# Designs tried in a protein design chat: VH-VL binders against Adapter SH3BGRL (SH3BGRL). Part 25

Target 1, 113 residues: Adapter SH3BGRL (SH3BGRL), of Homo sapiens (Human) (o75368)
Amino acid sequence: VIRVYIASSSGSTAIKKKQQDVLGFLEANKIGFEEKDIAANEENRKWMRENVPENSRPATGYPLPPQIFNESQYRGDYDAFFEARENNAVYAFLGLTAPPGSKEAEVQAKQQA
Below, E stands for the ipSAE of ESMFold2; O stands for the ipSAE of OpenDDE; V2 stands for 0.75 times the mean of E and O plus 0.25 times the DockQ between their complexes.

## First folded at step 16 (VH-VL; framework fv_diridavumab)

Design u03 (from p02 with heavy chain G50I, light chain A98G; at its last read DockQ between E and O 0.89; V2 from the best seeds 0.84)
Fold by ESMFold2, fold request of step 22:
Structure u03 (fold): chain C 113 residues (1-113), chain A 119 residues (1-119), chain B 111 residues (1-111)
Amino acid sequence: as target 1 above (113 residues)
Amino acid sequence: EVQLVESGAEVKKPGSSVKVSCKASGGPFSNYAIHWVRQAPGQGPEWMGIIMPILGITKYAPKFQGRVTITADDFAGTVYMELSSLRSEDTAMYYCAKDSSGWYEFDYWGKGTTVTVSS
Amino acid sequence: QSVLTQPPSVSAAPGQKVTISCSGSSSNIGDDYVHWYQQLPGTAPKLLIYDNNRRPSGIPDRFSGSKSGTSATLGITGLQTGDEANYYCGTWDRSLSGYEVFGGGTKLTVL
């Protein structure tokens, strides 16, 4: 199960848009996921702090939502998601198998031929 | 490195309110939290609350729930703490502290400001 | 009374070693990180040890931290007169919907 850490209370337009972009993509592609709200549950904030790898944290401060996991395995932040989407590699980015007939599966078939 | 400057010392009467400001260097708030912590003479620190301005998160210690309000002016980079219904027991040094980890690690403390409640 | 218990004072001679204890419970030290703060006379507290045993940049390695069960320990070796200060432990407590708690402090005297 894909888990997306978000802050529902954020007033930042940039954070809100990034969260909406990730969640909207998952819904549109019928990919199962859970939202983990760090504003509604402080233990979610603790977990996010503990589980974003050091090499994926900003030079200063805490990592900003959205943060994307497959179960407990870190997959990336918004920039990593955006890059994966631009390359038709979102299922691979999420650690999932692209469905047969999907654009990603077709691209993979061409690259492997 | 973000620096913190609290507003000047205050002398207040019982039953009144005080509002202390904490200005952070570097303009608008970024990805760190600001906490308010007080320390009465001869005692250990006492946590009052947290604000994470960019995330819109605020939480108060149970002891101060209903008496404390923490707010931020994001573009000015300033946090405010207002404590109401003051009593003599509220006489203390009040600190704002930075938390870059996002989980109760106070990596930088302002110099503090005294609030004295008397008469 | 403080949720976290520290001895009120400790003392030792220059060059010696001292440890400062911090006792808590399963709702705080047992499942959360312990931080230590040094407060020199007339100054604000300063982060000395974070996440149980890590040192911030600029803190000499003669300061160390450890945690076992519901207790934490600050160790200081090679004591110097400049180490005279109050030392506080702090941690998050999950009770009452969660809040930060501190010890009452330990006054270190070097003589």
Scores: ipSAE 0.759, ipTM 0.897, lowest interface PAE 1.0, mean pLDDT 91
Fold by OpenDDE, fold request of step 22:
Structure u03 (fold): chain C 113 residues (1-113), chain A 119 residues (1-119), chain B 111 residues (1-111)
Amino acid sequence: as target 1 above (113 residues)
Amino acid sequence: EVQLVESGAEVKKPGSSVKVSCKASGGPFSNYAIHWVRQAPGQGPEWMGIIMPILGITKYAPKFQGRVTITADDFAGTVYMELSSLRSEDTAMYYCAKDSSGWYEFDYWGKGTTVTVSS
Amino acid sequence: QSVLTQPPSVSAAPGQKVTISCSGSSSNIGDDYVHWYQQLPGTAPKLLIYDNNRRPSGIPDRFSGSKSGTSATLGITGLQTGDEANYYCGTWDRSLSGYEVFGGGTKLTVL
């Protein structure tokens, strides 16, 4: 299952929007996911700190939500999600199989032919 | 590199309150956490609380819950710690510390603010 | 009285090796990363070791950290007079809804 780490108490409009974009996409595409609130549950924050890879952390400061995982596997932050969406590669980004009939599945099928 | 500038020394009466400020050079804290840690004379550090301004997260140590308030002015790059109902045992050096990890790693410390509580 | 237990003092001659122990429990050292701080006389603490065994930039490799079970150890080789300071271990304790705890500190004297 996809896990999205978010901060429900963030006062940053940018962060709130990014969180909503990710969650909205998952809902709209009926992709199963769990929200992990790092503001409401410190254990979620600890886990995120421990499981965001070092090479994926920002040059300064701590990683900002949303942070996206497939189970325990780190998939990326909002920028990575956004890029994947722009390239019609979100399912690949999430580590999921693109559904039949999707644009992403069609592109993959052509590449394999 | 971020510098933390704390407010000046305070002398307070028992029962009063003190508010210490911690200003980060360079402006807003962004994705940094700020901790407050105090140290009584001849003692080790004692953690008081944390604030993560951009995430809207604040947490206090159990010992100080209900008596300490940590706030942030992110635009001014300043964090405040207010301790009320002061007692003589609150006499200590009060440090703000920057945490870039987001999990209780104090990578930069202010020079500290001396708070003396005496009748 | 400190949640984490350190020896009050250690001493050695220049060039020697010293170790400082930090003893805790399953609710703190056994559960989270340990950090070490150096406090020179009259100064604020300085991060010396983080995440059990990692060195911040500028910290020489003479300083090392390790963790096993519910205990952590700070090692200092090639002891120098400038190493005279108080050393504190710290970690997060999950009890009481979670809070940061420190050791009582160890005073290092270079003979």
Scores: ipSAE 0.901, ipTM 0.951, lowest interface PAE 0.4, mean pLDDT 96
ESMFold2, look of step 16: ipSAE 0.711; ipTM 0.879
ESMFold2 (binder alone), look of step 16: mean pLDDT 88; pTM 0.906
OpenDDE, look of step 16: ipSAE 0.856; ipTM 0.936
ESMFold2, look of step 18: ipSAE 0.676; ipTM 0.874
ESMFold2 (binder alone), look of step 18: mean pLDDT 88; pTM 0.907
OpenDDE, look of step 18: ipSAE 0.862; ipTM 0.938
ESMFold2, look of step 21: ipSAE 0.672; ipTM 0.871
ESMFold2 (binder alone), look of step 21: mean pLDDT 88; pTM 0.908
OpenDDE, look of step 21: ipSAE 0.855; ipTM 0.936
ESMFold2, fold request of step 22: ipSAE 0.706, 0.753; ipTM 0.879, 0.893
ESMFold2 (binder alone), fold request of step 22: mean pLDDT 88, 88, 88; pTM 0.906, 0.905, 0.905
OpenDDE, fold request of step 22: ipSAE 0.873, 0.900; ipTM 0.940, 0.951
ESMFold2, last read: ipSAE 0.753, 0.717, 0.706; ipTM 0.890, 0.880, 0.879
ESMFold2 (binder alone), last read: mean pLDDT 88, 88, 88; pTM 0.907, 0.908, 0.907
OpenDDE, last read: ipSAE 0.896, 0.899, 0.900; ipTM 0.950, 0.951, 0.951

Design u04 (from p02 with heavy chain P28T G50I, light chain A98G; at its last look DockQ between E and O 0.78; V2 from the best seeds 0.75)
Fold by OpenDDE, look of step 16:
Structure u04 (fold): chain C 113 residues (1-113), chain A 119 residues (1-119), chain B 111 residues (1-111)
Amino acid sequence: as target 1 above (113 residues)
Amino acid sequence: EVQLVESGAEVKKPGSSVKVSCKASGGTFSNYAIHWVRQAPGQGPEWMGIIMPILGITKYAPKFQGRVTITADDFAGTVYMELSSLRSEDTAMYYCAKDSSGWYEFDYWGKGTTVTVSS
Amino acid sequence: QSVLTQPPSVSAAPGQKVTISCSGSSSNIGDDYVHWYQQLPGTAPKLLIYDNNRRPSGIPDRFSGSKSGTSATLGITGLQTGDEANYYCGTWDRSLSGYEVFGGGTKLTVL
């Protein structure tokens, strides 16, 4: 299951939009996911702090939502998600197999031909 | 380098309120977690609360719940701590401190603001 | 009266090793990371150790931290006169909906 760490109480328009983009994509593609609110639950915040890789953390401060995991495996932040989407590689980004008939699957098939 | 600049010393009467400011510079304020920690003379630090402005997170220590208010001005890069219903035991040095990773390791401290409560 | 218990004072000669203990409970040290702070006279506290045993940039390896069970220990080797200060441990306590707690502090005297 994809886990998306979010801040429900964020007043940042940018963060809210990024969160919505990720969640909206998952919903639209019927990809199962779980939201982990780091604002409402300190255990979620602690877990995110511990499991976002050090080399993916900002030089100062804390990682900003959304942060995306496949189970316990870190997949990336919004920028990584966005890049994957632009390259038709979101399923690969998420650590999932692209479904047959998807644009991503078609691209992969062409590359292997 | 990150700097936390606090407002000047305060002398207050019992029952009044005090509002201390902490301006953060030298980094990205939006990603900061700012804590308030006070220290009475001859005693250890006492945590008062935290604010993570961009996430909209504010939490207070149980002891100060209902009496302390922590706010942030994102444009000014400034955090405020207001303590009401002051009493003599509130006399202390009040520090703002930056949380390095979002879990309460304070890697930068202000120089502190002395608040004296006396009749 | 502090949630975390530290010895009020320790002392040693220059070049020697000292340890400062910090005792808590399962609701704090037993369940979360311990941080250590140095406070020189007339100054704000300074982070020495975080996450039990990690050193911030600029902190020499003479300073070390460890945690076991509900207790933590700060170690200082090659003691220098400039190490004379108060030292505080801190950690998150999950009780009462959670709050940060500190020890009462340990005064280190360099003989």
Scores: ipSAE 0.773, ipTM 0.915, lowest interface PAE 0.6, mean pLDDT 95
Fold by ESMFold2, look of step 16:
Structure u04 (fold): chain C 113 residues (1-113), chain A 119 residues (1-119), chain B 111 residues (1-111)
Amino acid sequence: as target 1 above (113 residues)
Amino acid sequence: EVQLVESGAEVKKPGSSVKVSCKASGGTFSNYAIHWVRQAPGQGPEWMGIIMPILGITKYAPKFQGRVTITADDFAGTVYMELSSLRSEDTAMYYCAKDSSGWYEFDYWGKGTTVTVSS
Amino acid sequence: QSVLTQPPSVSAAPGQKVTISCSGSSSNIGDDYVHWYQQLPGTAPKLLIYDNNRRPSGIPDRFSGSKSGTSATLGITGLQTGDEANYYCGTWDRSLSGYEVFGGGTKLTVL
């Protein structure tokens, strides 16, 4: 199960937009996920801090939501998600199998041939 | 290297309120948390609350819930702490502290400001 | 008064070593990382050890930290007179919806 760490209380338009973009994509593609709100539950913030790899943290300060996991396995932040979507590699990015007939499945089939 | 400067010392009467400011060097905060911690003479530190301005998160210690308010002015790079209904036992040094990890790691402390509550 | 228990004082001669204990519970030290702060007389606290055993830049390796169960220990070797200070442990406690707690402090005297 895909887990997306978010902050529901953020007043940052950039953070709100990034969170909506990730969640909206998952909903539109019927990908099952859980929202983990770090503002509503401090344990979610602790967990995120402990489980974002050190080499994926910013040089200064704490990592910003959204942060994306497949169960406990870190997949990336918004920039990684955006890059994956631009390359038709979102299912691979999430650690999932692309549905047959999807753009991503077609791209992978071409590269395999 | 972020520097934190608290506002000047205050002498207050019991029953009044105090509002202390904490200004970050460079005039704005980034993705750091700011905490308020006080220390009465001869005693250990006592955590009062946290603010994470970018995330819109504010939380207070149970002891101060209902008496403390922490706010931020992101454009001024300033955090405020207001403590109401002051008592003599509120006499302490009040610190703002930076937490770069976002999880209670106070990697830089301001110099502190004294609040004295006396009749 | 203090959720975390520290000895009120310790002392040792220059060049010797000392340990400072910090006793808590399963809701704090047992469940979260411990940080240590040094407070020299008349100054603000300074982060000395974070995440149980890591040192910030500029802290010499004669300062060390460890934790086991619900207790944490600060170790100081090669004591110098400049190490005379109060030392505080701090950690997050999950009770009461979560908050930060500190020890009452340990005064180190180098004599």
Scores: ipSAE 0.707, ipTM 0.881, lowest interface PAE 1.1, mean pLDDT 90
ESMFold2 (binder alone), look of step 16: mean pLDDT 88; pTM 0.904

Design u05 (from p02 with heavy chain G50I, light chain H35Y A98G; at its last look DockQ between E and O 0.87; V2 from the best seeds 0.00; counts 0 for: pae E 2.4 > 2)
Fold by OpenDDE, look of step 21:
Structure u05 (fold): chain C 113 residues (1-113), chain A 119 residues (1-119), chain B 111 residues (1-111)
Amino acid sequence: as target 1 above (113 residues)
Amino acid sequence: EVQLVESGAEVKKPGSSVKVSCKASGGPFSNYAIHWVRQAPGQGPEWMGIIMPILGITKYAPKFQGRVTITADDFAGTVYMELSSLRSEDTAMYYCAKDSSGWYEFDYWGKGTTVTVSS
Amino acid sequence: QSVLTQPPSVSAAPGQKVTISCSGSSSNIGDDYVYWYQQLPGTAPKLLIYDNNRRPSGIPDRFSGSKSGTSATLGITGLQTGDEANYYCGTWDRSLSGYEVFGGGTKLTVL
């Protein structure tokens, strides 16, 4: 299951938008996910801190939501998600198999041919 | 490196309120957490609360719940702590401290603001 | 009165090793990271150890931290006169909806 760590109380328009983009994408593509609110639940915040890889953490400060995991495996932040989306590689980004008939699956098929 | 500059010393009467400011050098706090920690004379630190401005997260210690208000002006790179209904036991050095990791490690401290409550 | 218990004072001669204990409970030290702070006279506390045993940049390896069960220990080797200070442990306590707690502090005297 994809887990998206978000801050429900964020006043940042940018963060809100990024969170919505990720969640909206998952919903639109019927990808199962769990939403983990780091604002409402300190354990979620702690977990995120512990499980975002050190090399994926910002040089200063704490990682900003959304942070995306597949189960316990870190997949990336919004920038990584965005990049994956732009390249039609979101399923790969999420650690999921692209469904048949998807653009991503088509691209993969062509590359293997 | 972030430096925290706190407002000047305060002398207050019992029952009044005090508002201390903490300004980060270099601009907005961004993805930093700011804590308020006070220290009464001869005592150890006492955690008052936290604010994570960009996430809109604010939490207070139970002891101060209802009497303390922590706010942030991210544009000004300033965090405020207001303590109301002051008592003599509120006399202390009030520190703002930065938490870079997001989990209560205070890696940078202000120099502190002395608040004296006396009749 | 402090949630975390520290010895009020420790002392040793230069070059020696000292340890400062910090005792808590399952709701705090037993469940979360321990931090150690050094406070020199007339100054704000300074982070010495975070996440039980990690040193921030600039902190010499003479300082070490460990945690076992509901207790933590700060170790200082090669004691220097400049180490004379108050030392505080801190951690997150999950009780009462969660709050940060500190020890009562330990005064380290370098003889």
Scores: ipSAE 0.862, ipTM 0.937, lowest interface PAE 0.5, mean pLDDT 95
Fold by ESMFold2, look of step 16:
Structure u05 (fold): chain C 113 residues (1-113), chain A 119 residues (1-119), chain B 111 residues (1-111)
Amino acid sequence: as target 1 above (113 residues)
Amino acid sequence: EVQLVESGAEVKKPGSSVKVSCKASGGPFSNYAIHWVRQAPGQGPEWMGIIMPILGITKYAPKFQGRVTITADDFAGTVYMELSSLRSEDTAMYYCAKDSSGWYEFDYWGKGTTVTVSS
Amino acid sequence: QSVLTQPPSVSAAPGQKVTISCSGSSSNIGDDYVYWYQQLPGTAPKLLIYDNNRRPSGIPDRFSGSKSGTSATLGITGLQTGDEANYYCGTWDRSLSGYEVFGGGTKLTVL
């Protein structure tokens, strides 16, 4: 299952919007996911710190939510999700198979030529 | 590199409050945590609490719950610690410390400021 | 009454090795990362070891950390007179809804 690490208490409108964009996409496409709130549960914050790869951490400070995993496998942050969505590659980004008849499946079929 | 500067030394009476500031070179919503840690003379450090301003997270050590308040001015790059109902046992050096990992790793400590509680 | 127990002092000659222990419990060292700090007289603590055994940039490899069970150790080889300081261990404790704890400190004397 897809796991999205978020901070429910963030006062940053940018972070709130990014989190909402990710969760909203998953809901709209009926992709099963679990929301992991790092503000409500410090164990979630510890886990996120342990599992964001060192080469995916910012040059300074800690990585910011949202952070996206498939089970325990890191998939990326908001910027990676955004780029995947713009290229109709979100299912691939999540490590999932695009449903037959979806926009992503259609684009993939056209690109195989 | 990030610098942390605490406000100046203070002498307080028992029963009063103190508010110490910590000015960081990082701007508002910097993605690091700020901790407050105190150290009485000849003693080990004692953690008081954490604030993660951009995430809206605060947490206090059980010993200080109800007496300590940690706040941030997001745009000034300043964190405050207020300790109320002061007593002589609160005499210590008070540090703000930067935690870049987000999990209790104090990778930079300010110089500290003394708070002396005496009659 | 420190949650983490350290010896009050250790000493060794220049060039020798010393270890400093930090004893805790399953609610802290047993489940969480240990950090070590060096404090020279009149100065703020400085991070020496993080995540049990990792060194920040600028910390020489003669400083090392390890953890086994509910105990952690700081090792210092090739002792120099400039290593005379107090050394503190720190870790997160999950009891009481979670908080950070430190040892009482160990004074290292280089004879």
Scores: ipSAE 0.684, ipTM 0.869, lowest interface PAE 1.2, mean pLDDT 89
ESMFold2 (binder alone), look of step 16: mean pLDDT 86; pTM 0.871
OpenDDE, look of step 16: ipSAE 0.861; ipTM 0.937
ESMFold2, look of step 21: ipSAE 0.471; ipTM 0.820
ESMFold2 (binder alone), look of step 21: mean pLDDT 86; pTM 0.875

Design u06 (from p02 with heavy chain L55S W103S; at its last look DockQ between E and O 0.14; V2 from the best seeds 0.00; counts 0 for: pae E 14.2 > 2, placed apart)
Fold by OpenDDE, look of step 16:
Structure u06 (fold): chain C 113 residues (1-113), chain A 119 residues (1-119), chain B 111 residues (1-111)
Amino acid sequence: as target 1 above (113 residues)
Amino acid sequence: EVQLVESGAEVKKPGSSVKVSCKASGGPFSNYAIHWVRQAPGQGPEWMGGIMPISGITKYAPKFQGRVTITADDFAGTVYMELSSLRSEDTAMYYCAKDSSGSYEFDYWGKGTTVTVSS
Amino acid sequence: QSVLTQPPSVSAAPGQKVTISCSGSSSNIGDDYVHWYQQLPGTAPKLLIYDNNRRPSGIPDRFSGSKSGTSATLGITGLQTGDEANYYCGTWDRSLSAYEVFGGGTKLTVL
């Protein structure tokens, strides 16, 4: 299952919008996900910070939500999600199989042909 | 340019209530939140709370929860802040401030309303 | 007493550079954007820097902001007499009841 770590009480509109973009995409595409609130749950916050890979952490400070995992496997932050979306590679980004009839599946089929 | 015009100075007794108004003009009233920030003499700003017009969604600082009420009149383009059970420590300059993006960066401020609480 | 800690005062001569620090914790600066305000004597605060390092229109590039860990820094180069003011940092605190917090302020004196 996809896990999205979010901050429900963030004072940043940017963070809130990014979170909504990710969650909205998952909902719209009927991709099952679990929301992990790092603002309301210290364990969630700790886990996220510990499990975001070092090479994916900012130079300073802490990784900012949203952070996306597939189970315990780190998939990326919003920028990575955004890039994947722009390239019609979101399912690959999430570590999921693209459903038949999707743009992503079509691209993959063409590449294999 | 957005302008925030606050009501006049207030002198209050301990235990009473004060209601300060902030009239916003020069921009779409529905597009931004209005916050209240006070500043006691010689001290830094202290956030009290805010309201998003139209929706009426409010947030309050824990310190003032239950004692402060922020309301909006969308037709008048005015936001109100009522503080009850006034104490001497509530003596301060009370500012309304605009939050255009919702990230709590206040880009426009009123000139402030002086509230003096004295026996 | 303030959630965010600032030096009470800094000073420098015209043309010089000054920095003002703002120290917080993981519950505030560590997790959210920092904003800076300039308050001239007898006036309301003015937004100087937002989102750690962004300048509103009209703010000259001699004002800069940065964030590292749980601390933020305001930099002012080419110091001018008109820069003499109080400066405050602010950010969102996500503690038990989330709210906006400010530093205690720093008085900048231009010598």
Scores: ipSAE 0.033, ipTM 0.745, lowest interface PAE 2.7, mean pLDDT 92
Fold by ESMFold2, look of step 16:
Structure u06 (fold): chain C 113 residues (1-113), chain A 119 residues (1-119), chain B 111 residues (1-111)
Amino acid sequence: as target 1 above (113 residues)
Amino acid sequence: EVQLVESGAEVKKPGSSVKVSCKASGGPFSNYAIHWVRQAPGQGPEWMGGIMPISGITKYAPKFQGRVTITADDFAGTVYMELSSLRSEDTAMYYCAKDSSGSYEFDYWGKGTTVTVSS
Amino acid sequence: QSVLTQPPSVSAAPGQKVTISCSGSSSNIGDDYVHWYQQLPGTAPKLLIYDNNRRPSGIPDRFSGSKSGTSATLGITGLQTGDEANYYCGTWDRSLSAYEVFGGGTKLTVL
């Protein structure tokens, strides 16, 4: 299951908009997911900060939400999600199989041919 | 409701530093932000920066980047703001403010403390 | 420049209504929520309106907020002498580096 770590009370409207963009995309495409709110749940906050890979952590402070996992497997942050969407590679980014007939499946089929 | 109390008033010389504390009531921090906002006499508020005390994540206004340091002691329920290289223009009332939503809506302000920079 | 613009002062008699404007840009008011603060003489600011038009608990409904384009407005009806204060708008600005900005303030005088 896709897990999106979010902060309902983040320090930035920009972060809230990024979170909405991710969650809205998942909802619109009927991709099952769980929200993991770090603002109201210390266990979620601790888990997120401990499980973002070293090479994806900021030099100072902690990783910023949203952070996207498939189960416990890290998939990326907002910038990675945005880039995947721009390239019709969101299902691959999430570690999911693109639905038959989707734009992403069509692009993949052309690359294989 | 969390209450915020800044440390006492300070008088400082130009070129020195000041460190102001903000004590939150009710013990250790929960997941909200604390911000520092100053107000020179007769002027509007000016946001300096903020911290998420539990995570230690900080953000500073561009004007103060490099001169301000905000830290937290979540055990003591206290946030600190240190402003270096003081100038006469830094004479102001300094407030800590709570941001419960994380959306920069400052729903509670401390009483403020005066920092005066004079020769 | 990167500052929200408010009229320096407004005045009205008790019982009247008054509006206070806050002008910004697409990089702040146009794209983000506006908050309003009341500062009574000799006191700290108090959150009056958040998220453009919402009231914190304990703020009477005679205080209202609205936003249109790159401009926001605070409305006060049934004006009381105790409303004499400075009023500030605040919002997130993304023109230089994402950070919070405030207006210069509007002094409300109740005559």
Scores: ipSAE 0.005, ipTM 0.540, lowest interface PAE 14.2, mean pLDDT 82
ESMFold2 (binder alone), look of step 16: mean pLDDT 88; pTM 0.908

